VH-VL binders against q2ft37. Designs and how they scored, part 18

Target 1, 241 residues: q2ft37
Amino acid sequence: MGHHLKRVVSPKSWGIPRKTDKFVTKTSPGPHNKNALPIVVWARDQMGIVRNMKEAKHVLREREIIVNGRPVRHPDMGIGIFDIVSIPKSGKHYRILRDKKGRHVTIPIDEDAASSRLVKITNKTIVKGGRIQLNLRDGSNVLTDKQYKSGDSIVLSLKEGQKNEIIDHFPFQPGNMAMIIGGKHSGVVGRIIEHIPVPGSLPNRVILKDESSGESFETIDEYVVMVGRESPAIDRWGIEE

## First folded at step 6 (VH-VL; framework fv_fezakinumab)

Design d16
Fold by ESMFold2-Fast, scan of step 6:
Structure d16 (fold): chain C 241 residues (1-241), chain A 121 residues (1-121), chain B 111 residues (1-111)
Amino acid sequence: as target 1 above (241 residues)
Amino acid sequence: QVQLVQSGAEVKKPGASVKVSCKASGYTFTDYYMHWVRQAPGQGLEWVGWINPKSGGTFYAQKFRGRVTMTRDTSISTAYMELSRLRSDDTAVYYCAREGETFWSGYSDYWGRGTLVTVSS
Amino acid sequence: QAVLTQPPSVSGAPGQRVTISCTGSSSNIGAGYDVHWYQQLPGTAPKLLIYGNSNRPSGVPDRFSGSKSGTSASLAITGLQAEDEADYYCQSYDSSLSGYVFGGGTQLTVL
């Protein structure tokens, strides 16, 4: 009692009020799963850069919003963790991350940080000609002649003429830095201490140390995304300690 | 009537911090980015950074990273700029300025009157 | 040093035309970023004069006009009046600095 305003909660992944007078657009099929944030919801409700769907459609028609180096065509296109969103005309660039409550957060970044994106390798397949196709966490694919392991992260160039060139690699191994993207420890950045393979249908376990607190914690492989090697490259990702 | 009302002049010693406020009225505070720009005595304009009052997101000019912090309080439509570890060459008038209606163009359509910050030993 | 180059001063008589240049590089104006212009009267805050290369806000007379070509932009003032005596600043975005940049300013003297 005595509170002047009560907050209506939004779905965790969207980071917006659940009930609103504004129309909420569903995420279209695409690189991210159904929990991805629709671009119009991001632009209107999270960022305030458009007032309504009519403005959003105009901005997209003029190619003013770029996601991972490509102009967004539809307001219901989904964006997700580690995506790079740019508004070139105003010189603004953003990386999408998740907070400790599992909500999408938008981190402003500079031109250099916006010229590449971080993505986790979820699987790999051999294709015609003996090349390796890496299947990425956001549902996209990249071809390579080099060996990478599932669970590793790679950095892909977004520069014109170099698009999808692998320019850095963070192996999933003890000693390297990771960000947790799900579960109780979502949003925590820590150093991998141990990987514990579990036979059968139970997920493999990972023990990490939160270097800011000195405390160790446990999570599952699915929630771990590598963001650096033995020396943290955390500042390059818009993550601060 | 769009107005940006800034806090009064400050005198600080080297090594101190200063926090300047900018109270907005006459428009929806969360619909427009707020920029901070400074002007040293007898010199030109220098961009410090911006804040998105809706998201709380901030971005700073390279020269000020690690020393400047921008925040806002949406309940009172006020933006803040705090500059730490002050040096004598931080002496300047600090302006808040609203990014225009088409904010992806980057121009500032309304400016506060400025806050003089003097750093002296 | 300013990233965008303006002449430090310009002068004209009442009723005449004056042009103020703003010269950039491949990382700002030359990269296609828009140029905006501000007027600063002595002892006052800057006021938006031109945005998006050539657009006038409501209340700015049509004797003020802007243009952009290649790596440079220009502000033209026709029918000079005593009240135009002020400092004028151009502004753009610079991709190498990841930030907004201003010209060094031009003091306009009305003779």
Scores: ipSAE 0.788, ipTM 0.921, lowest interface PAE 1.0, mean pLDDT 86

Design d17
Fold by ESMFold2-Fast, scan of step 6:
Structure d17 (fold): chain C 241 residues (1-241), chain A 121 residues (1-121), chain B 111 residues (1-111)
Amino acid sequence: as target 1 above (241 residues)
Amino acid sequence: QVQLVQSGAEVKKPGASVKVSCKASGYTFTDYYMHWVRQAPGQGLEWVGWINPKSGGTFYAQKFRGRVTMTRDTSISTAYMELSRLRSDDTAVYYCAREGEEFWSGYSDYWGRGTLVTVSS
Amino acid sequence: QAVLTQPPSVSGAPGQRVTISCTGSSSNIGAGYDVHWYQQLPGTAPKLLIYGNSNRPSGVPDRFSGSKSGTSASLAITGLQAEDEADYYCQSYDSSLSGYVFGGGTQLTVL
């Protein structure tokens, strides 16, 4: 079943000119928000690995594109920051990150890096049976018996037999490494030095320091994703323009 | 009539860098990944890395990380491979090769004629 | 040295059949990755001979065939001709190295 193409202005976050002269598909409702990049736009327009919608649909039917360990079935499925996109048959793996302008950038990675994904916890609920459900930034959920806090990041295994096992945890606290994923300082990686609660309706503030340059950056909780403790767990972060 | 035309032979001293070019014609340059493969005299083939000419994304064999840089210029349909801190054992013919069907195992369907790089005293 | 093992040489007379083996491991051929074969005539660049274990590109005679089983692959050449005298290389992908790997090459001599 094919989706029809429409001419639209592409969001800046897709990493292509916002006012384009091409027909595009809109992102399907899914775990990522409305600014997620459709897989067919990524494969055709950013990567050049499929030439047209017909070829893209054939590849998806054959389960040749894997996102976060799951075959993609629909060309308008969205991908977003920290997603792992694999083309296993040719041994190619990618991590999606953001540049300073908030555009999606595609970073080639090796097999080990592609075997897990990083995701931020946005909320938690207790479900039937007394287990804890972690609500993740990409809109997905995982169940656990262990205690985690909103704002923390977890690393989920993508390996067969271990899918969605939590294999690492980076608490949201001063001293730990974070990446800014939105606003003026998008793409910056630094160590959290201070978290400033703000009374009322304004967002809480976070101050990060890039230890290599000595520069400090102020942002809001919503834009912060923990990426490590003493060192970042993700290489090739904070992509320069 | 796919053609990959490579730059001429180079002679370099140890510690220097070399930049080899590969000009593509007869197809849409940005539709296919480009691989670089080398072959030392009398030896077998050794994969160096690939570049996606559409995105500019690159991936290198572990042995060459930190010494190799692959780039491209889409305006002239040309891929480049630069190898730095040359050693005598980097003496080899360096091939560019177009990857075939993207999702079918990473084989190389068309090869350049090769560029001999000699590294000596 | 080479990740995929090939015999260094093989020989046959015109009209005969020869087979060239390519032996891998659980991280490459044994993991299900396809095997491709290249022919390199003296003084020339490699040329694609077989891709995806058993497929022939346009222009490759049907007397060349490929197969794969377990951790190994083989290239068969029937009706051997003098112009087949060349080096032959197998190629696959290795997940432990995160890269493409070649066999050491086999020199075919037509007697």
Scores: ipSAE 0.724, ipTM 0.897, lowest interface PAE 1.4, mean pLDDT 86

Design d18
Fold by ESMFold2-Fast, scan of step 6:
Structure d18 (fold): chain C 241 residues (1-241), chain A 121 residues (1-121), chain B 111 residues (1-111)
Amino acid sequence: as target 1 above (241 residues)
Amino acid sequence: QVQLVQSGAEVKKPGASVKVSCKASGYTFTDYYMHWVRQAPGQGLEWVGWINPKSGGTFYAQKFRGRVTMTRDTSISTAYMELSRLRSDDTAVYYCAREGEPFWSGYSDYWGRGTLVTVSS
Amino acid sequence: QAVLTQPPSVSGAPGQRVTISCTGSSSNIGAGYDVHWYQQLPGTAPKLLIYGNSNRPSGVPDRFSGSKSGTSASLAITGLQAEDEADYYCQSYDSSLSGYVFGGGTQLTVL
């Protein structure tokens, strides 16, 4: 059921500084993993920056494509919503979002926006030593000593020396800004007006309002990603308003 | 032979908008980023932004954000740059230029001949 | 003021060597970004002269060479010819501006 833990631990590793090719624990496939876009498909079919697999492999050998602060090694590496893809030598940075048809779209962003990533917390576990392990929507994990709830979004630094440091937090609650990432209202950004618990095994409902148009949208918890607090924080995420 | 053919000179009043075109030929239009660069009379080169003709994605220099829009039409291999709320200091020759290989190069290998935009009252 | 600093003008006689400097900072050339050079003849569009610090496109004479060190780059022209009279621009990328940047340009006069 889902992804199993995969970590590299050895006695010889304890005193040695870790390199950029670290392994990440995955606990379960999220919607992101189900709909992940392979980097070679992104580069060839969406971006037009390589024409074929041979060119893509050459680019990856040169370490010219960075995803969430890590060089891409395999052409089948999946990218998904809110991932940061960088081509640092030419100063090009992108955030992956989804359109109204559920297809991946690539939004160019600046250096500051590319220095962090937004990710939704899907689960949490307590590990030995009393620390909290947050399981993230992209299948990765981070450790923290602070309290966070499933459904919240966090902002992780991608800067050297601060990698995976939690630098911001957007609680899943009425009054905060959210983006719909699935279903018929995919791509809509609005303020959460109401969270409606549904009795039984059916998903809980969420109502968002686009304050500029006055239009309301109903969706399910799984399709909601928090992108801001009570005050707007939407420009940072490549959102239209 | 790579060619970038730009639209003719424009004269506009302050507050108006101008839309410059750049028709590409001699290569696969969607395989290369297109940059826009301007040059005021007697002045140096100033980068405006780029468009990826494949994806339609655009990125603009901070100075022009909110006033410039770059688009393309892949069916006719043409890129467009529209600059709104024109000021007299927008008077310049506007160039389109193709980004060279490889895609992380950041240089422009072929340039259009330029479009003079004059903003006068 | 340009982000990359070039001398406004340089001059030389036919057959001489001239060097045009391009001085940047830690957010551009000093951060490792490549430097490219363009030649602009009077009344024409810029033309690529040097890319990736030191590479010449097909058709550019070997009299033109580029180099990069630290926060600066330079363009060297040997065996100076009358047809080299033009404006020369360096270009790089600046991470603090999230954009491509040009030098202010250098007018080369062949005396």
Scores: ipSAE 0.795, ipTM 0.924, lowest interface PAE 1.0, mean pLDDT 86

Design d19
Fold by ESMFold2-Fast, scan of step 6:
Structure d19 (fold): chain C 241 residues (1-241), chain A 121 residues (1-121), chain B 111 residues (1-111)
Amino acid sequence: as target 1 above (241 residues)
Amino acid sequence: QVQLVQSGAEVKKPGASVKVSCKASGYTFTDYYMHWVRQAPGQGLEWVGWINPKSGGTFYAQKFRGRVTMTRDTSISTAYMELSRLRSDDTAVYYCAREGERFWSGYSDYWGRGTLVTVSS
Amino acid sequence: QAVLTQPPSVSGAPGQRVTISCTGSSSNIGAGYDVHWYQQLPGTAPKLLIYGNSNRPSGVPDRFSGSKSGTSASLAITGLQAEDEADYYCQSYDSSLSGYVFGGGTQLTVL
């Protein structure tokens, strides 16, 4: 009995001080449901571009925040790694990444970088008439006539009239560039040296190497997102050291 | 009352770096983006970049990428712009300017008085 | 060259009307981005005069007005006064450059 919300511990990945949050909004079901940052929390607590929920709702009503080419309708909409958030009226564009502590960070990007998004293929299914549906890490889907493998990354156009057109592809294989997005090595970018299949219920292992430092990092398939081929596409995705 | 107080004039040699400060008062520092704009003697205004004092996120005009770094210290409501590898054509008055309350439009409602940076051999 | 084109100078007598143009392209004003105007008195910082195409900040006289059409914007000053003698700059955003852009400036002389 009461109309107050308790202060809730926010996930580490949200990248905001938990002590300062008096009320926390839970993400709606949808893209990035596991580690998603609600758009209102992003705008109010991380970015400071709205002061309260009333301002946030006004901004969304005016269609002034665009996520992956779509106006945001609900303040609980989740955003996650590699999502593109735009405020087109002021020419501001952002990519959501993860830092070395696993927290969401917002990287300002230019118009060219904001015209496409990088996303990992998690599964594929055959639908209507033998076409392939790619299931993406953010929970969205795309249809294609071409063959792609689970674990690969694709680049999807966000341009009007070309939305979800696949414009680039980074295979999950040794020799190609990847970013670690989970675990203790989150935020590391390196070249895949080896993929080690593990029998049974244990996850497969991936070894990445930062060729400039010579350091090697071991992680699991789930935490790897491809960000380039033999030559890095790192700066295009806001990934640099 | 909103005020932006900038550091004093600097004279630098080519190849050096300069760091200009801008101390804000009279409003909540983290609620507004801060822009940096420069003006060479007798010339027009040129946008350098912006910083979001809340997040620390920065974005720079292409001409200055790799040479400019913008930072802030929220404990003293101060924004900084550091320009490295100075050339004689970097001689200009550098202004900090607060992005207005219509915060998505990019206009600057309050300006500092400017910091003259002279680069000469 | 400046991305937005303004005449380098304009002049008028006290009490007259002058108009300062700001000509852009399809990547800035033509793409729908707002135009803002600043007044700069000699030896001073720029001061916001018009924002969002036509809005005046508190303290700016209604003698100053802004308008926008297609790829261009205009600042109109009616009832010219000696204290209006200054440089005037338009500003917008350019999507091809991913940045804010200014006009080259117009020096207003009140004769």
Scores: ipSAE 0.797, ipTM 0.923, lowest interface PAE 1.0, mean pLDDT 86

Design d20
Fold by ESMFold2-Fast, scan of step 6:
Structure d20 (fold): chain C 241 residues (1-241), chain A 121 residues (1-121), chain B 111 residues (1-111)
Amino acid sequence: as target 1 above (241 residues)
Amino acid sequence: QVQLVQSGAEVKKPGASVKVSCKASGYTFTDYYMHWVRQAPGQGLEWVGWINPKSGGTFYAQKFRGRVTMTRDTSISTAYMELSRLRSDDTAVYYCAREGEKFWSGYSDYWGRGTLVTVSS
Amino acid sequence: QAVLTQPPSVSGAPGQRVTISCTGSSSNIGAGYDVHWYQQLPGTAPKLLIYGNSNRPSGVPDRFSGSKSGTSASLAITGLQAEDEADYYCQSYDSSLSGYVFGGGTQLTVL
């Protein structure tokens, strides 16, 4: 019942072949915009945990799939990079990442890793009462009394009674760990070596180094998400194979 | 009729690796998670981990991380569990077991007959 | 070192009722996770007996029933028969371990 399926060539970020005709649902506007993967496509085509739209709708009615601490209501709800998808009754939790080809990959994670989510701050505004509203890369917002900068990452609790509390902060600066989430070097994790401001309308450049290989990678601010500080915190974010 | 057919008994020396297979039939292999559970002689059941045959995604009990690898081959509907750096206390019957139709319950509805792995010097 | 506690043995005469307990904690049964039960006859693989606290698979007699309350679950077997002599295991999920956990097992002896 409900939403109509149509044949379309899927975006490469969905992790399904772009050149193959496929029946898919349209992603709902909202978090992650055009790069988002519809939850029914994830559950049916990537995970195999539902077989069709009727089964998917039944699972959603029973609140069996949780995204970032909230039950999914619509099969076309979009998920994207760093989202936490849980099936709590079976003890299964996943983080959505992207591989070096830009495809969504699903990484099984433990309870601790699933109790919080990482998100990049894209902007901030002052709201009534003098509080700061942080605008996040996934399109959501959070209120805080503390100072944060655009480009930084924050860790938000997903625990009952603590939802959206900021529990950690990774500043965008040399010495801290970052993941590249777009462009040629998507999927690379490294330490920021240098941030190079570029005058005018061109994006600022960022140099990252993978210390295990010694390789250096150049990208732009928009493609960088901070995932740790000087000390290791990176294992929590699914960089291990 | 659902069947899970496991490979035969193995005898290994400490430090070796063992790879156990589990061939599924009678259902769509990619529609159900596969669990691995072991049982040491005279002891109880111990969960090792699961694999999603559709995605290839795996999750292991903390005790086995770094020593166990689960894989599958969808072309022959077969799941594999490889355990490395074997110790004498890894001697056990290793079962593959299909997670039930309701993926949110975590129960195993069909079990293989088990593969005895003996680790002795 | 089983996470879920079961009595090591229980016994009864034919026709009697026995109950096997499965005691957990706030990170598993107490957190609301379902309890499942398996029967293991000597020399065989485990067989699913009860899933989702109280549901029976096709082919399991209604003499077997499950229940859950607080941090514990129990398996009740009524009208005991000689062929019920087996090991019984409870299973749940534990959030502190991020894994599935079994009880230590209970050997049922039919007198």
Scores: ipSAE 0.795, ipTM 0.922, lowest interface PAE 0.9, mean pLDDT 86

Design d21
Fold by ESMFold2-Fast, scan of step 6:
Structure d21 (fold): chain C 241 residues (1-241), chain A 121 residues (1-121), chain B 111 residues (1-111)
Amino acid sequence: as target 1 above (241 residues)
Amino acid sequence: QVQLVQSGAEVKKPGASVKVSCKASGYTFTDYYMHWVRQAPGQGLEWVGWINPKSGGTFYAQKFRGRVTMTRDTSISTAYMELSRLRSDDTAVYYCAREGEDLWSGYSDYWGRGTLVTVSS
Amino acid sequence: QAVLTQPPSVSGAPGQRVTISCTGSSSNIGAGYDVHWYQQLPGTAPKLLIYGNSNRPSGVPDRFSGSKSGTSASLAITGLQAEDEADYYCQSYDSSLSGYVFGGGTQLTVL
């Protein structure tokens, strides 16, 4: 069982021609900064489901595209890795991943997979009332009363009445399953064997093992996203080889 | 104007695989999803899956996952459906069908004439 | 067998009205998913007849109409003609199956 995407390369531009090198397409307020893919570019250039900006604006006005449980209103809204994009009227759901060149790829998924999203915790802060605010890799935040560590992944429900409820948790530790999302080993899914602290300002190192091939891969903390615990949970995410 | 031309009838033994083609013309191939639907002799329609010819993304009905593979070649505007580990109950006419023009659809507006696949020992 | 339930056959005389039902459940039609209808003449591929519950493609006569209410949909054919003899299939989406589903089909006989 299990489906996994093996080889994803370092983050790169999403490859849209620009009239000037000093300007980038301005995205609407939302998660993912300048490395995000605008929804209109996704729909037009990757998916072919709209032909031009006028058509894209029309489908957004009709609330036909949902990102992470929210209707998209801005054609320049950014999407990024592990985001859930749905077209509910036609029963289509997608998870965004990256290919070997670091570009966004769109993986069709089923209803169960589309009812939640996976996201990495990058930091945490204490806010009014003593609650913990988890800062997520995509730039969004969630409040919780429980303790979670930076580097861990959480699964957030997208179901109405349960939105942003933490329904699963994959600690960043040896023995658990991870995906590499950057660097020369991007796309590798494997079990964390060792986490190696590095002195000073250099990034810490992580060694993963692909148990199917027996091959080991070394990367850095920043490039690792947890996708499971001791048992593989990869097929839950709709990721295919 | 829109045409979907499918490959000819196939006869296969149990355990073999079959690959059916569907050549599109009269529209921009990458602007529309392509569905595959089958119909066993004297029976009703059964959805197999879809492919987005622009992205190459595919989604299959639960019954066929692990046995069906959908691909396309944009240079010749052709979609393919390959079904492996064939059983006698896979005997059916297999249709390709273009998904309708709007995002609220999910319906098939133009259909190929069908490819009869016979699986017999 | 089929996820959407249709009567296996229906009949009418020329000029009369017939109605073909399509009964679903809370995971498909009852969840708000649209119903589409296809006509299949003997020995031919299906042809789109109605999409999005009640819309007609160009070339489909207005004597064909569709409706949806609750967990069910209906195809109505008025002014029945001999060339309407065909199998009719409804289609929707089912969220429990994460897939498109068809009715079992209804054979229309013009007497």
Scores: ipSAE 0.709, ipTM 0.896, lowest interface PAE 1.5, mean pLDDT 85

Design d22
Fold by ESMFold2-Fast, scan of step 6:
Structure d22 (fold): chain C 241 residues (1-241), chain A 121 residues (1-121), chain B 111 residues (1-111)
Amino acid sequence: as target 1 above (241 residues)
Amino acid sequence: QVQLVQSGAEVKKPGASVKVSCKASGYTFTDYYMHWVRQAPGQGLEWVGWINPKSGGTFYAQKFRGRVTMTRDTSISTAYMELSRLRSDDTAVYYCAREGEDIWSGYSDYWGRGTLVTVSS
Amino acid sequence: QAVLTQPPSVSGAPGQRVTISCTGSSSNIGAGYDVHWYQQLPGTAPKLLIYGNSNRPSGVPDRFSGSKSGTSASLAITGLQAEDEADYYCQSYDSSLSGYVFGGGTQLTVL
């Protein structure tokens, strides 16, 4: 029972009630370690698919929970926004999103939607051999021979034999669809109207418009994730219009 | 003892909606997924969808997407299935069924007695 | 109509063995998904008979057994009794449909 801890205030982004949980764990080092939700907390407290830490460890030993196409080995492994969590034995698949309060929300999805994941490019580095290493928002990396820009989103295949193959690309530019994933407007989906570079140490700003309501939202680059182009099928990502 | 008690028979006109209830007792309602399965007169079983009573998350068979809504009320351990835009071929007995303790295999271990929904021609 | 294929009827005499087949495809049983079996007596709800290919719930006699091989599964009933007269359904998961699927059902008659 190494991950059974006494009650502590949980981070807002975990989507579990603060000061009501009798069990809190820390995330393992890896993808999503800043705002990540531990898999055992998700499975026990949000989903009810395991009753306690002992049951969770058994499930992980049997490789019954898959995150982004890989079996979960540690109950404190972190999951975060746009991650795909699967329980293949029972045919259940989920995408992790965030609500307007910044909490993790679990959206059931079908087999096709579970075969790929959406992720934002935060930086890029040229490595030995002239290849490009894309640094992704979840802390993972992917190598490519093609040119991509920081701020863009890519879709990575999770299919066996095609893992981490880039199968789609959504440029960060006016006219394309984005989701706000942080700050006061978290959960808003809209079309990028304008990107405003700000000199110095202040963050660059982005203006999005929800065309159905006519309402405009101002946020910062860090909080924007591209989710489509001019006419995306956004329901594929578990996002309601 | 696990029991699933369903609401009584309904007669509806084409185009109407029906909402069937399933009250659970004898176990922790939020620890098990609930499935809905229907059976037309003289026909076989057809899966409609599931709800996770803890999260409120739902997933529906392709055939019913856009017409079915599953909900639950944890304060009274009751699951609901609402089917809209009813057609005559929606006439069936609708069952709620609890997903078994080996949750990763997707079987249903306890079933309600069923609710007959008749849609007039 | 049904995604999993079962014979519409099977018959046997008391004391005999009968086998009910459930034939699937590469997207369900052939993909490795478990098969479950339900018994439905006339006028009643289905009852779980076999889960996870071969496991019996408490209260199900050992004369009922299940097996799975390739794209098919089988339910075997030995020592057939009059009270076994019922409809039997297999169930699995289908990845191409992203949903649970049932066989068309088999009516067992005890002669």
Scores: ipSAE 0.764, ipTM 0.914, lowest interface PAE 1.2, mean pLDDT 86

